# VH-VL binders against Cysteine desulfuration protein SufE (sufE): the designs that were tried, part 25

Target 1, 144 residues: Cysteine desulfuration protein SufE (sufE), of Wigglesworthia glossinidia brevipalpis (q8d2j8)
Amino acid sequence: MNKFIKKINFIKNFSSCENWEEKYLYIIELGNKLSPFPEKFRKNSNLIPGCQNDSWIYLIYENTKKIKFYGDSNSLIVKGLIAIIFILHEDLKLSEILTFDVKPYFNKLSLTNYLTPSRVQGLSSISKFIKKSARCLLIKEKIL
Short names: E, the ipSAE of ESMFold2; O, the ipSAE of OpenDDE; V2, 0.75 times the mean of E and O plus 0.25 times the DockQ between their complexes.

## First folded at step 20 (VH-VL; framework fv_cilgavimab)

Design r3 (from q1 with light chain E33Y; at its last read DockQ between E and O 0.86; V2 from the best seeds 0.00; counts 0 for: pae E 2.5 > 2)
Fold by ESMFold2, look of step 20:
Structure r3 (fold): chain C 144 residues (1-144), chain A 121 residues (1-121), chain B 112 residues (1-112)
Amino acid sequence: as target 1 above (144 residues)
Amino acid sequence: EVQLVESGGGLVKPGGSLRLSCAASGFKFSYVWMHWVRQAPGKGLEWVGYIRSKVDGGKTDYAAPVKGRFTISRDDSKNTLYLQMNSLKTEDTAVYYCTREYYLSGYFDYWGQGTLVTVSS
Amino acid sequence: DIVMTQSPDSLAVSLGERATINCKSSQSVLYSYNNRNYLAWYQQKPGQPPKLLMYWASTRESGVPDRFSGSGSGAEFTLTISSLQAEDVAIYYCQQYYSTPTFGGGTKVEIK
C-alpha cells in the first residue's frame, strides 16, 4: 500500500545532495544505520560471491509475513550500498523481489556514474544475491 | 582547504631504505583512498600503489616494479600516509607524490608538492 | 595493465593558436554499464606537481579555463587548448582509471 513512499523519500533525500562528495558521505552514513547483523547468520552460506569485500546478506520472515533484510560488510562503503539496495526493496513481497529491477533507480540516483567498474560489478553482485536469497525462501515456503 | 605535504625524501645508496610521510588536512582522511605516484627526473608519471580507506577495508595494491619492496600504510589518528621503501634501486630515483582519489572514482583530484628520493652509489 | 600512449611527445604552438594532444589506450576505457569513459587529463607546469584538468574524458575540473576541452571515447581521446596562453606551457598527461591506474608518457606544450 505504502511501499513506494519510502523509496520516493530516499530518492528525494539522496538527490538533494549537492555533489558526489555529499552522496559518498551519505552512503557511509547509511552503512552505519543498518540493523546489527546477527552473528548466528554470519556463515559462508550467507556470503555474497564475487564481492571484493567480505559481505553477508540474510533474509528472514518477520511476523505478519514481512521480510527482514540483514546485511553487513567489512567495508562501510559496501555496507552503505547494501543499505541503499535494501531501501529500494522495502516492503516488497518475495515474488516482487524476484522480478524487481534496481538499475532504473541506480540511473535516477546517478549512483554508478562515479564508481569504478569493479565497484559497479560488486553492486550487481549484491542485487543478484538478494534475488537468490528470496528464491531460497520461496522454495522453503513451498516445502513447509 | 585540502592539503597534502610529503616529507622524508633524500639521498640513499642502492639496497637502502627510506620512509616517506604525507600529512593530510582539510578532508575526512579516513574516508578516502590514498595513492603514491612517482616521477623520475625528466620522465613521466608512474603509479606506485594505493591504500584503501579504512571504511573500505584498508587493503593495498602496488605496481609490479615495487611489489614486495614498498609498503603503503596509514595512521588515521594522525591523518598521515606512509610509504616504506626497501631494497632501493637506482631506477627508484624520482619525485614521490602523495595524491588522493576522488571518493572511489579512480582519478586524483589533489596532489602534494612531492619529495625527492635519489638512489645513487 | 592498460598501456596509455600519447602523441606527440612535444609540440610548439603560437600564442592564441590551437593545441591538440592525443591519447590512446591499449583497450577501451568506456564502461557500457554507465556509459562513462574512465580517462583523466593532468597539467604539470615546470617545478610543480600535476594538477587535475579533466575527468570522465570531457568534464572540466572546477577553475579550469573553458579553452581546455576533452573529447573522444573508447580508446582514443584528445585534449584541445583552443587558444594557447603563456600560462599553458606545461606537460600534459592522460590517465586511465578503468582499472589499475596508468599514465600516458606526457606531451610537452611550448610557445613557438
Scores: ipSAE 0.568, ipTM 0.851, lowest interface PAE 2.0, mean pLDDT 89
Fold by OpenDDE, last read:
Structure r3 (fold): chain C 144 residues (1-144), chain A 121 residues (1-121), chain B 112 residues (1-112)
Amino acid sequence: as target 1 above (144 residues)
Amino acid sequence: EVQLVESGGGLVKPGGSLRLSCAASGFKFSYVWMHWVRQAPGKGLEWVGYIRSKVDGGKTDYAAPVKGRFTISRDDSKNTLYLQMNSLKTEDTAVYYCTREYYLSGYFDYWGQGTLVTVSS
Amino acid sequence: DIVMTQSPDSLAVSLGERATINCKSSQSVLYSYNNRNYLAWYQQKPGQPPKLLMYWASTRESGVPDRFSGSGSGAEFTLTISSLQAEDVAIYYCQQYYSTPTFGGGTKVEIK
């Protein structure tokens, strides 16, 4: 289980950073808060394509209709970016993930202003992968 | 204040080897990508390669002219960047600069004074 | 790799006059996602290492005088010194960091 700060507080904290260096450090801090990734989920089907570093994401849909997010990377900074994306998906319903757009939040946070295009594309890949995973779960649950 | 200081340059014969060092201070070295850029006498700037921070996987990449001959490494405990140059060629003659990439932005905000490497018979 | 081309190779300008340096990239370095130009300018004075002058095409690095300005977008960029000073004698380089870093050939700015 991830031990993240609430979405609203994250936005406040991230926005209070004075410069990109502080944001960068905060990203690393968030990476360290990512919960351990179950090794049984570390398979090619959960490998995120398009990331500069090997990264994995896996979603569990519980009977309570809660979604558990698992992520990992051999890059701590990517782990932090994954954490941010997970925070942004806080309390979303499984069906809502399909239409959720992270880009407005990235812009609000100025997250992508200092990242290389490849890194930004990585963020997009993570978001796409989450949507793909959510879709698969919806199909499995006979909702879609 | 951020400071980068290169050392290890000198005269070497073709086919020889040389190791350059870059001592960093004034910032969290282990969190930053570092690059080498060289400049032949009277010529422009040429990117040599980079090493990622450990927090970002620690991978390296090199320019085509030096790939297979040069190796970039780092010792975060010593805040030091290295450039191991093997099988040196006359065209490797240049001032070699250590540069800091500004936190994954892609541009270089700090440069060392450079160290001259001369490859000549 | 993206090829960077600067013009002119050298420029002689009178003190107090405007100096204009051009930089072209073989492909656009504007990223549509964030609408940012991944282009930097460096100043290298004689006997010194390069110094960051401008990033994101038009943002001055801290301490850079306001007589320096960057403009352009996509694949064409310009560095302008509105009123050339003696201390501005240097070689100026553009650099793209949209992909693997590459530099322009440099433009030598001298006093006429």
Scores: ipSAE 0.881, ipTM 0.947, lowest interface PAE 0.5, mean pLDDT 96
ESMFold2 (binder alone), look of step 20: mean pLDDT 94; pTM 0.956
OpenDDE, look of step 20: ipSAE 0.832; ipTM 0.930
ESMFold2, fold request of step 24: ipSAE 0.442, 0.477, 0.499; ipTM 0.819, 0.825, 0.831
ESMFold2 (binder alone), fold request of step 24: mean pLDDT 94, 94, 94; pTM 0.953, 0.955, 0.954
OpenDDE, fold request of step 24: ipSAE 0.875, 0.879, 0.872; ipTM 0.945, 0.946, 0.944
ESMFold2, last read: ipSAE 0.463, 0.475, 0.498; ipTM 0.821, 0.823, 0.834
ESMFold2 (binder alone), last read: mean pLDDT 94, 94, 94; pTM 0.956, 0.955, 0.954
OpenDDE, last read: ipSAE 0.872, 0.872; ipTM 0.942, 0.942

Design r4 (from q1 with light chain P101F; at its last look DockQ between E and O 0.92; V2 from the best seeds 0.00; counts 0 for: pae E 2.9 > 2)
Fold by ESMFold2, look of step 20:
Structure r4 (fold): chain C 144 residues (1-144), chain A 121 residues (1-121), chain B 112 residues (1-112)
Amino acid sequence: as target 1 above (144 residues)
Amino acid sequence: EVQLVESGGGLVKPGGSLRLSCAASGFKFSYVWMHWVRQAPGKGLEWVGYIRSKVDGGKTDYAAPVKGRFTISRDDSKNTLYLQMNSLKTEDTAVYYCTREYYLSGYFDYWGQGTLVTVSS
Amino acid sequence: DIVMTQSPDSLAVSLGERATINCKSSQSVLYSENNRNYLAWYQQKPGQPPKLLMYWASTRESGVPDRFSGSGSGAEFTLTISSLQAEDVAIYYCQQYYSTFTFGGGTKVEIK
């Protein structure tokens, strides 16, 4: 199973890229390292609305208190963007995910400086869906 | 060195068909969006359409004057972009350029030399 | 569609003098979230394909001399050649890439 790199190492690696081409290729590499998306969760309830490509996200407890992020897309670039967003949510509790804002990180990393407006809007859709997924999991935790 | 070389231009009667090719080298062709832009003799530049990279779903889009008549395709194993032109009209007479979009940025950083398509009776 | 209008259609400038080319868009091409103007400039020399000159309105492409500068924001943009050289004889096109892709009509620059 592929693992996320640590948030601090991601920021160092991404910031060391000399230009947008290197960052673009690194984004694709990060997507390729995501663990396989479980096919039982590949359904419309986990499909990200407003994304240009078919993309899925699912959150589940891996053990008693650790959250596992699953993500996939039929676009390797979008899959890589999902991977980056997952890395940025490292070690957050469900309640913290609900209010977490990825935009300051995107600004610090200059991630959106080279993207078209539709691509930037797509990142917002991914972040919004993670919050929806976290809320659903939080409700399930309180029931169980 | 990035290189784009168009071929397949020529003289065609109205209503005819023609297929253009663009051979690409010097970059990861499968990772980029590719575009066609045309220029009628003595006129300005006009965007024709694009095909997304295979890695971003591979979808196409077209300018209104060519929708339904032109089809853009790519063969990543041959690093080749294609433009199939059907139901050609005299207003399609132009030099056709293939061009590369710089990694999702929307602007075109490399252009081929162009190939002339002439549509006349 | 965002319509791009260039002015003038043609200008003649003495060697070493300043050339100014204007480009107007029918809608703003500034995206407030990243503060980028989605505007590029291309140079097309006689008998050659277009070549990227500027992007993001004011960023020079690699190898473009510093006598070329871009300015403007929103819907009004300018390309300036501070000291015209013989090799700058060309047609210059602006292009928006905020929403789809449209070019201006071009501005021909000649030596007076």
Scores: ipSAE 0.432, ipTM 0.809, lowest interface PAE 2.9, mean pLDDT 88
Fold by OpenDDE, look of step 20:
Structure r4 (fold): chain C 144 residues (1-144), chain A 121 residues (1-121), chain B 112 residues (1-112)
Amino acid sequence: as target 1 above (144 residues)
Amino acid sequence: EVQLVESGGGLVKPGGSLRLSCAASGFKFSYVWMHWVRQAPGKGLEWVGYIRSKVDGGKTDYAAPVKGRFTISRDDSKNTLYLQMNSLKTEDTAVYYCTREYYLSGYFDYWGQGTLVTVSS
Amino acid sequence: DIVMTQSPDSLAVSLGERATINCKSSQSVLYSENNRNYLAWYQQKPGQPPKLLMYWASTRESGVPDRFSGSGSGAEFTLTISSLQAEDVAIYYCQQYYSTFTFGGGTKVEIK
């Protein structure tokens, strides 16, 4: 299970960082909090397109109707960014994920101020992939 | 205090090889992308290449003029950046600087004093 | 590759007068998503390595005097020294980090 800080506390902590270096280090720390990525999910179908580093995301809809997020990357910083996105999606229903916009949070956090255009695009790719995955899960749940 | 110190420069003949080192201190070296930038005598600055931090995959990239001949590596346990230069050409003559990229920002906030590499017959 | 062009190549300015250095990129280095210009300025004094002066086109690095200012957006940028001092004699370089890393040709600033 991901041992993430709550979204509200994350926002507070991230906003309290004095500079980008601190934010950078905090991102890395968050990446280390990701649950181990099951090797069985490390498939090309779960590979995020458009990332500079190989990255994977997999969503599981548990019996409790809770969504479990799995993510991994060859880049720890990307893992951290994945973790942030996971934190932002906490407690959302699958249907809510489809319409959830991370951009207001990115702006609020000033997360994209120091990232290269390619990195920012990577964030968008991750978000899109999560939505896609959520959509697929919804379809499967309706069929079952 | 952040400090970068290059070494290994010298005179080498065309076709020869040379390995430069950059000793880093005063910051978390392993978390930072490092770059090499060179400057031919009386000329401007030219980006040579970079190596990513291991936390960011540790990949490298190079400028076209040196691609295939130069290799950038790092030893985080020693806080050292390296530039292996093979098949050296006269146009490779330059002061070579190691520089730190400020945490994926793309700009270089600290530079070493540089080491001179002269390629001459 | 984005090509950076500086002008003039050299500039002689009297002490206390304004020095203006221009930098042009072959394409815009403004990222629309965050509205930031991926442009830095460096100062290189004789016999010394380059020193970061400005990043994000207009943000001064710590310790840089107020007489230094950066302006511009997109593909046109300017470094201004409002009142040239003797210690400002140097070559100044612009650098884009929007896509890969490229430097301008440099502008030599001297005292008239």
Scores: ipSAE 0.826, ipTM 0.927, lowest interface PAE 0.6, mean pLDDT 95
ESMFold2 (binder alone), look of step 20: mean pLDDT 94; pTM 0.954

Design r5 (from q1 with heavy chain G106S; at its last look DockQ between E and O 0.88; V2 from the best seeds 0.00; counts 0 for: pae E 4.0 > 2)
Fold by OpenDDE, look of step 20:
Structure r5 (fold): chain C 144 residues (1-144), chain A 121 residues (1-121), chain B 112 residues (1-112)
Amino acid sequence: as target 1 above (144 residues)
Amino acid sequence: EVQLVESGGGLVKPGGSLRLSCAASGFKFSYVWMHWVRQAPGKGLEWVGYIRSKVDGGKTDYAAPVKGRFTISRDDSKNTLYLQMNSLKTEDTAVYYCTREYYLSSYFDYWGQGTLVTVSS
Amino acid sequence: DIVMTQSPDSLAVSLGERATINCKSSQSVLYSENNRNYLAWYQQKPGQPPKLLMYWASTRESGVPDRFSGSGSGAEFTLTISSLQAEDVAIYYCQQYYSTPTFGGGTKVEIK
C-alpha cells in the first residue's frame, strides 16, 4: 500500500531541501514508497510512452471508490517522479484528474529547472498517461 | 572533496585494446551519471559517452566515432568508472577525462586530471 | 547533433581590459518549458583539465570570480571577462547539454 506523504507536507519538505542533491535523494525516497506493482498490470498497454526508461502506470477503483495508483519503473528516479505525480493527484476524483494540471506544481517546486528536456518530456508523458488511464477507468466504471 | 582520478592510459598500436579506469571519491558515486570526454593533442573537447546511474537505469550512449568499439561500465561497489577501448585507431589518440554530470542536468561540474592514450604504429 | 561554433579562435587582450568570447549553436538550446538555456562554459588552463565556469548560460559556478559573466539566449551566447587577469589565460569552451553533449571549438585567451 502506498504510504505517501500528504501533498502539503511534500511541498514543504521538498522546498526545504538545501540543494539539488537533497532533492534528488528525497525523490528517490518517495519512489521507494510506491506500492508494489502487481505483475498482472505489467502489460504493454500500461507502459508509458515517451519515457527514457520502461515505466508502467495503472489506476483502479478500490471497493470504497477510492482511486488506487500503481506505478513502477526500472529507474528509481523515475519511480520517485511517478510518486510525486501520484501525491499531486491525491484525493482527486477521476473526473478531476482529466483536467488537473501538474505544471503549476512543477513550477512551484522548480522540479523541471534542473532536468534535461527529455526528462521534462518524460514527466509530461506520465501526466498524460494518467489522464488517459483515468478516462478509460471512467468509461469502464460507467461514469461516462 | 570530490575527486576523480583516471588511470590506464598508455601507448598502444592500432587495432589494439586498452581499458581506462576512473576512481571517484567524495560523493555518492552510485547516484551520478558519469561521462568520458577526450581531447586530442592541441585540439578541443569531444564527448565520448556516458553511463547512467543504476538508480536511473544504468544505460549507456556513445559518440558516433567510438560506437561499437568503446564500452563504458561502472562498478559502484568500487566507485569506479571504466572505458573499454577496442579496435583503437590513431585518431583515438587523446587525453581522456572522466567527468561527473551534475545529477539530472547534464553539465559537467567535476573533471579528473585525465589520462593520455596514444595510438601509434 | 547540435553544432557549437565559437569566435574568435584566439583573443589577445591587455591586462585589465574586457575579453569577449562568442558561442553560437546550430539550434536553439533554450527549452520553452522551463525557459532555461542548456549552455555551459568551461575554462581550461595549460596542463589542466577543464573547469566549469558557467551553467544555464549565466549562472556562475561556485568560486568563479565576478569578472566572469555569461549572457545570451537561444542560439547566441557570450562569455565576458570584464577585467582580464593574468590567471585568466586559458582556452574557453562552450558546451550545450540540450541534447547529446557537444562542445565549441574553443577560444584561446592570451595577454596582449
Scores: ipSAE 0.507, ipTM 0.860, lowest interface PAE 1.3, mean pLDDT 92
Fold by ESMFold2, look of step 20:
Structure r5 (fold): chain C 144 residues (1-144), chain A 121 residues (1-121), chain B 112 residues (1-112)
Amino acid sequence: as target 1 above (144 residues)
Amino acid sequence: EVQLVESGGGLVKPGGSLRLSCAASGFKFSYVWMHWVRQAPGKGLEWVGYIRSKVDGGKTDYAAPVKGRFTISRDDSKNTLYLQMNSLKTEDTAVYYCTREYYLSSYFDYWGQGTLVTVSS
Amino acid sequence: DIVMTQSPDSLAVSLGERATINCKSSQSVLYSENNRNYLAWYQQKPGQPPKLLMYWASTRESGVPDRFSGSGSGAEFTLTISSLQAEDVAIYYCQQYYSTPTFGGGTKVEIK
């Protein structure tokens, strides 16, 4: 079962973790729930720049208007961070993704409080790449 | 509960090689990054290098004085961390500690008792 | 690399008196995005490995007596032992983990 956890339940569950070790394990668990990344999209064009681990993101319409987020990484913790960011974008349409700010959620959850500066910058790279991917998909929608 | 036990230290001539082991127990070894830190007799602490968990890519990094001469590896099936030390110099004489980093934060919450490496002609 | 400088190199303090150890980094170890100081303190008693005392500059590790406190921010930090006890005789090290870990040179605390 490769379901996204609803945003409300995620915030509640993450906030109820006793300590950083439990949050760390939960992040890894969330990554393991991501849908398998389609191998045909595992290309350099879908690699997240500036990430020390190889990480991929791909956005596609699942049907006419529902957006499917694919993400993967050769690091389980980075894969989990990708999953968290995907959960925060639940039910957003493309125009909303372009303007959505994840930082208030990171602050509310104190997600970055235990990460080195380079790892915090990795979260920003993921968020920026999602916006790039959404813009690309919006252009394809307009053209096609 | 958490236990780290180093072994393999001893007397080695300059230019020689030595392999250190660190047996870990009481935690999920495969989920954590591991480090080596050394301390020359009567001197301070010096970071040597780390190895990431295999799941996080298994990459290593080293302090400049040991880069190219030392290799860190791990065997998650045996809960064991290794330090292969080649081309040893007298300045490598130290007690070598294995340490566990606190989950992505890079400070060290548990240390072994250390093993002495003496490099002397 | 971030250079960590401790002072004094050694400190003699009467039992029950205050001991103060300083640590200075060559650049700030405060990360503005999360407002965290990436600084830890370790205690090393004779013949023993180092033991974690403090992290995030001022947070005590579990089991550390409340006579130990950490303060400071940015590039200047202090470890204070409010009432020195015999068991506190040790060498104390600061460590930054903002980037590649580096340690201060240590401060030996002894009873006067």
Scores: ipSAE 0.324, ipTM 0.778, lowest interface PAE 4.0, mean pLDDT 88
ESMFold2 (binder alone), look of step 20: mean pLDDT 93; pTM 0.948

Design r6 (from q1 with heavy chain S30R K59T, light chain R36K; at its last look DockQ between E and O 0.88; V2 from the best seeds 0.00; counts 0 for: pae E 3.4 > 2)
Fold by OpenDDE, look of step 20:
Structure r6 (fold): chain C 144 residues (1-144), chain A 121 residues (1-121), chain B 112 residues (1-112)
Amino acid sequence: as target 1 above (144 residues)
Amino acid sequence: EVQLVESGGGLVKPGGSLRLSCAASGFKFRYVWMHWVRQAPGKGLEWVGYIRSKVDGGTTDYAAPVKGRFTISRDDSKNTLYLQMNSLKTEDTAVYYCTREYYLSGYFDYWGQGTLVTVSS
Amino acid sequence: DIVMTQSPDSLAVSLGERATINCKSSQSVLYSENNKNYLAWYQQKPGQPPKLLMYWASTRESGVPDRFSGSGSGAEFTLTISSLQAEDVAIYYCQQYYSTPTFGGGTKVEIK
């Protein structure tokens, strides 16, 4: 189970960082809090395109109809970025994920101020992949 | 205080090999991308290559002129960056600097004093 | 690779006068998503390694005097020394980090 901080507290903590170095280290810390990625989900179909490092994301419904997010990467910083995106999607329904925009939060957090264009593109890729996965899950669960 | 100290430079014949070291201190070395930049005598700065932090995959990339001949590595337990130079050419003559990339930003905020490599017959 | 071109190659300026160094990139180093210019300036004094002066085109590194300023956006940039001091004698380099790092050829600044 992901041991994530609540979204509101994450925003406060991230915003309270004094510089990018602190933010960077905090991102790494968040990455370490991702739930272990089940190997059964480590498939090419769950590989995120457009990332410099191999990264995987998988969404499942639990019995309580709560969405469980699984993510992994051979980059810990990318794991941290995945964790941030997961935190931002906290308590969203699948239908809400389809229209959820992370960009306002990225701007609020100044997350993309120090990242290379490639990394920023990576964030976009992760977000898009989550939407895609949510859509597929909705279809699979016969919600749509 | 951030400090970078290069060593290992010297005179070598064409076709020879040399290994440079960069000792880092004053920051969390294991989390930082490191680069090598060289400067031929009386010339400008030329990027040589980088190595990512292990937390970011630890991969490397190189400038075209040195690709296949130079290898960048790191030992985080020793806070040391390395540049293995093989099949050296006269045009490789330069002061070699190790420099720190500021946490995935892409710019270099700290530089060592450099070590001179002279390739001559 | 993005090619960086600096002008002039050398510049002689009287003490207290303005020095202007130009840098052009073969393509824009402005990223539309964050509106940041991936451009840095370095100062290299004789016998010393380069020193970071400016990043994001116009942000001064800590400890850099106010007389140094960076301007420009996209593919054209300028480093200005408003009032040249004796200690400013150096070679200045621009560098893009939008993609694989590349440096300009450098501009030598001397006292007239």
Scores: ipSAE 0.840, ipTM 0.931, lowest interface PAE 0.6, mean pLDDT 95
Fold by ESMFold2, look of step 20:
Structure r6 (fold): chain C 144 residues (1-144), chain A 121 residues (1-121), chain B 112 residues (1-112)
Amino acid sequence: as target 1 above (144 residues)
Amino acid sequence: EVQLVESGGGLVKPGGSLRLSCAASGFKFRYVWMHWVRQAPGKGLEWVGYIRSKVDGGTTDYAAPVKGRFTISRDDSKNTLYLQMNSLKTEDTAVYYCTREYYLSGYFDYWGQGTLVTVSS
Amino acid sequence: DIVMTQSPDSLAVSLGERATINCKSSQSVLYSENNKNYLAWYQQKPGQPPKLLMYWASTRESGVPDRFSGSGSGAEFTLTISSLQAEDVAIYYCQQYYSTPTFGGGTKVEIK
């Protein structure tokens, strides 16, 4: 049972939604497919700063070449937005995550067109935190 | 078809209390933010407050004139929005509308017919 | 809060003529990151609740006739009825949703 959707399928499914209501409900569905967040990593150091909803992100090497993204939020819509951003980072190496820009995808999919300014800023906060987490992992990798 | 039906309006003396209900149907009430907007006789529209969907925390916010006196709540099992109004004043006299925010967009795509609240001695 | 000011307060227009309603916000309601104007228009006919006409300043809600159009950006907006009809007699409200919602004072449109 594969609970993580591929980037290509996400883009096709999201683009095929008729209106914002369908897209909104699909975003919530995507959040429900995230891997359970390990409680041992539910710490202040993994909280996304500047988000009105408590939200956590944790990145870890699952093996020498694959990065596992964990994310959670006490808001189902924010959890769905986290899931979308994770999908967009599919198969990226740490060095690629540092330079990856999600904004062209948001524009192409018109994701932000129906969101309030505070929600658009929240997407930016999620993306920035992923880069911070990736930077920390790279430093740890070079030291070890 | 989306429907919003308010009830519970009436005549009440200053200092009294009144509870308004808004029955929702035709959409997934659980996933949307709901607002109250009022209109005093012969006057314009005034935002009263909102309640977030419970999936987004279920928190509320209020316009300054009603803060501390009005409480918005929701029952997702009954698809019903509530407005509890306490310590009513004559300036609270208005038609009260229940309206939904179109999925976090900030604008209001469906409105109820309204229910009249009259506060007079 | 963002103050919304409408002009005129009242407007009398002959059938088939153009009606123009202005709305000004105390702050820009254009969000530069997505280039969207967080401005909606509502129509309220006598004895009825408000009804959504326009959102994002210029996008018509489904079922709204082509004679209604919205324009403007930033802090100044216009609702235009290109050829007024009898059923367009109403009070029109602008609303910003950039932040905490606020409404304009309304513009009453009547047949001359």
Scores: ipSAE 0.387, ipTM 0.803, lowest interface PAE 3.4, mean pLDDT 89
ESMFold2 (binder alone), look of step 20: mean pLDDT 95; pTM 0.957

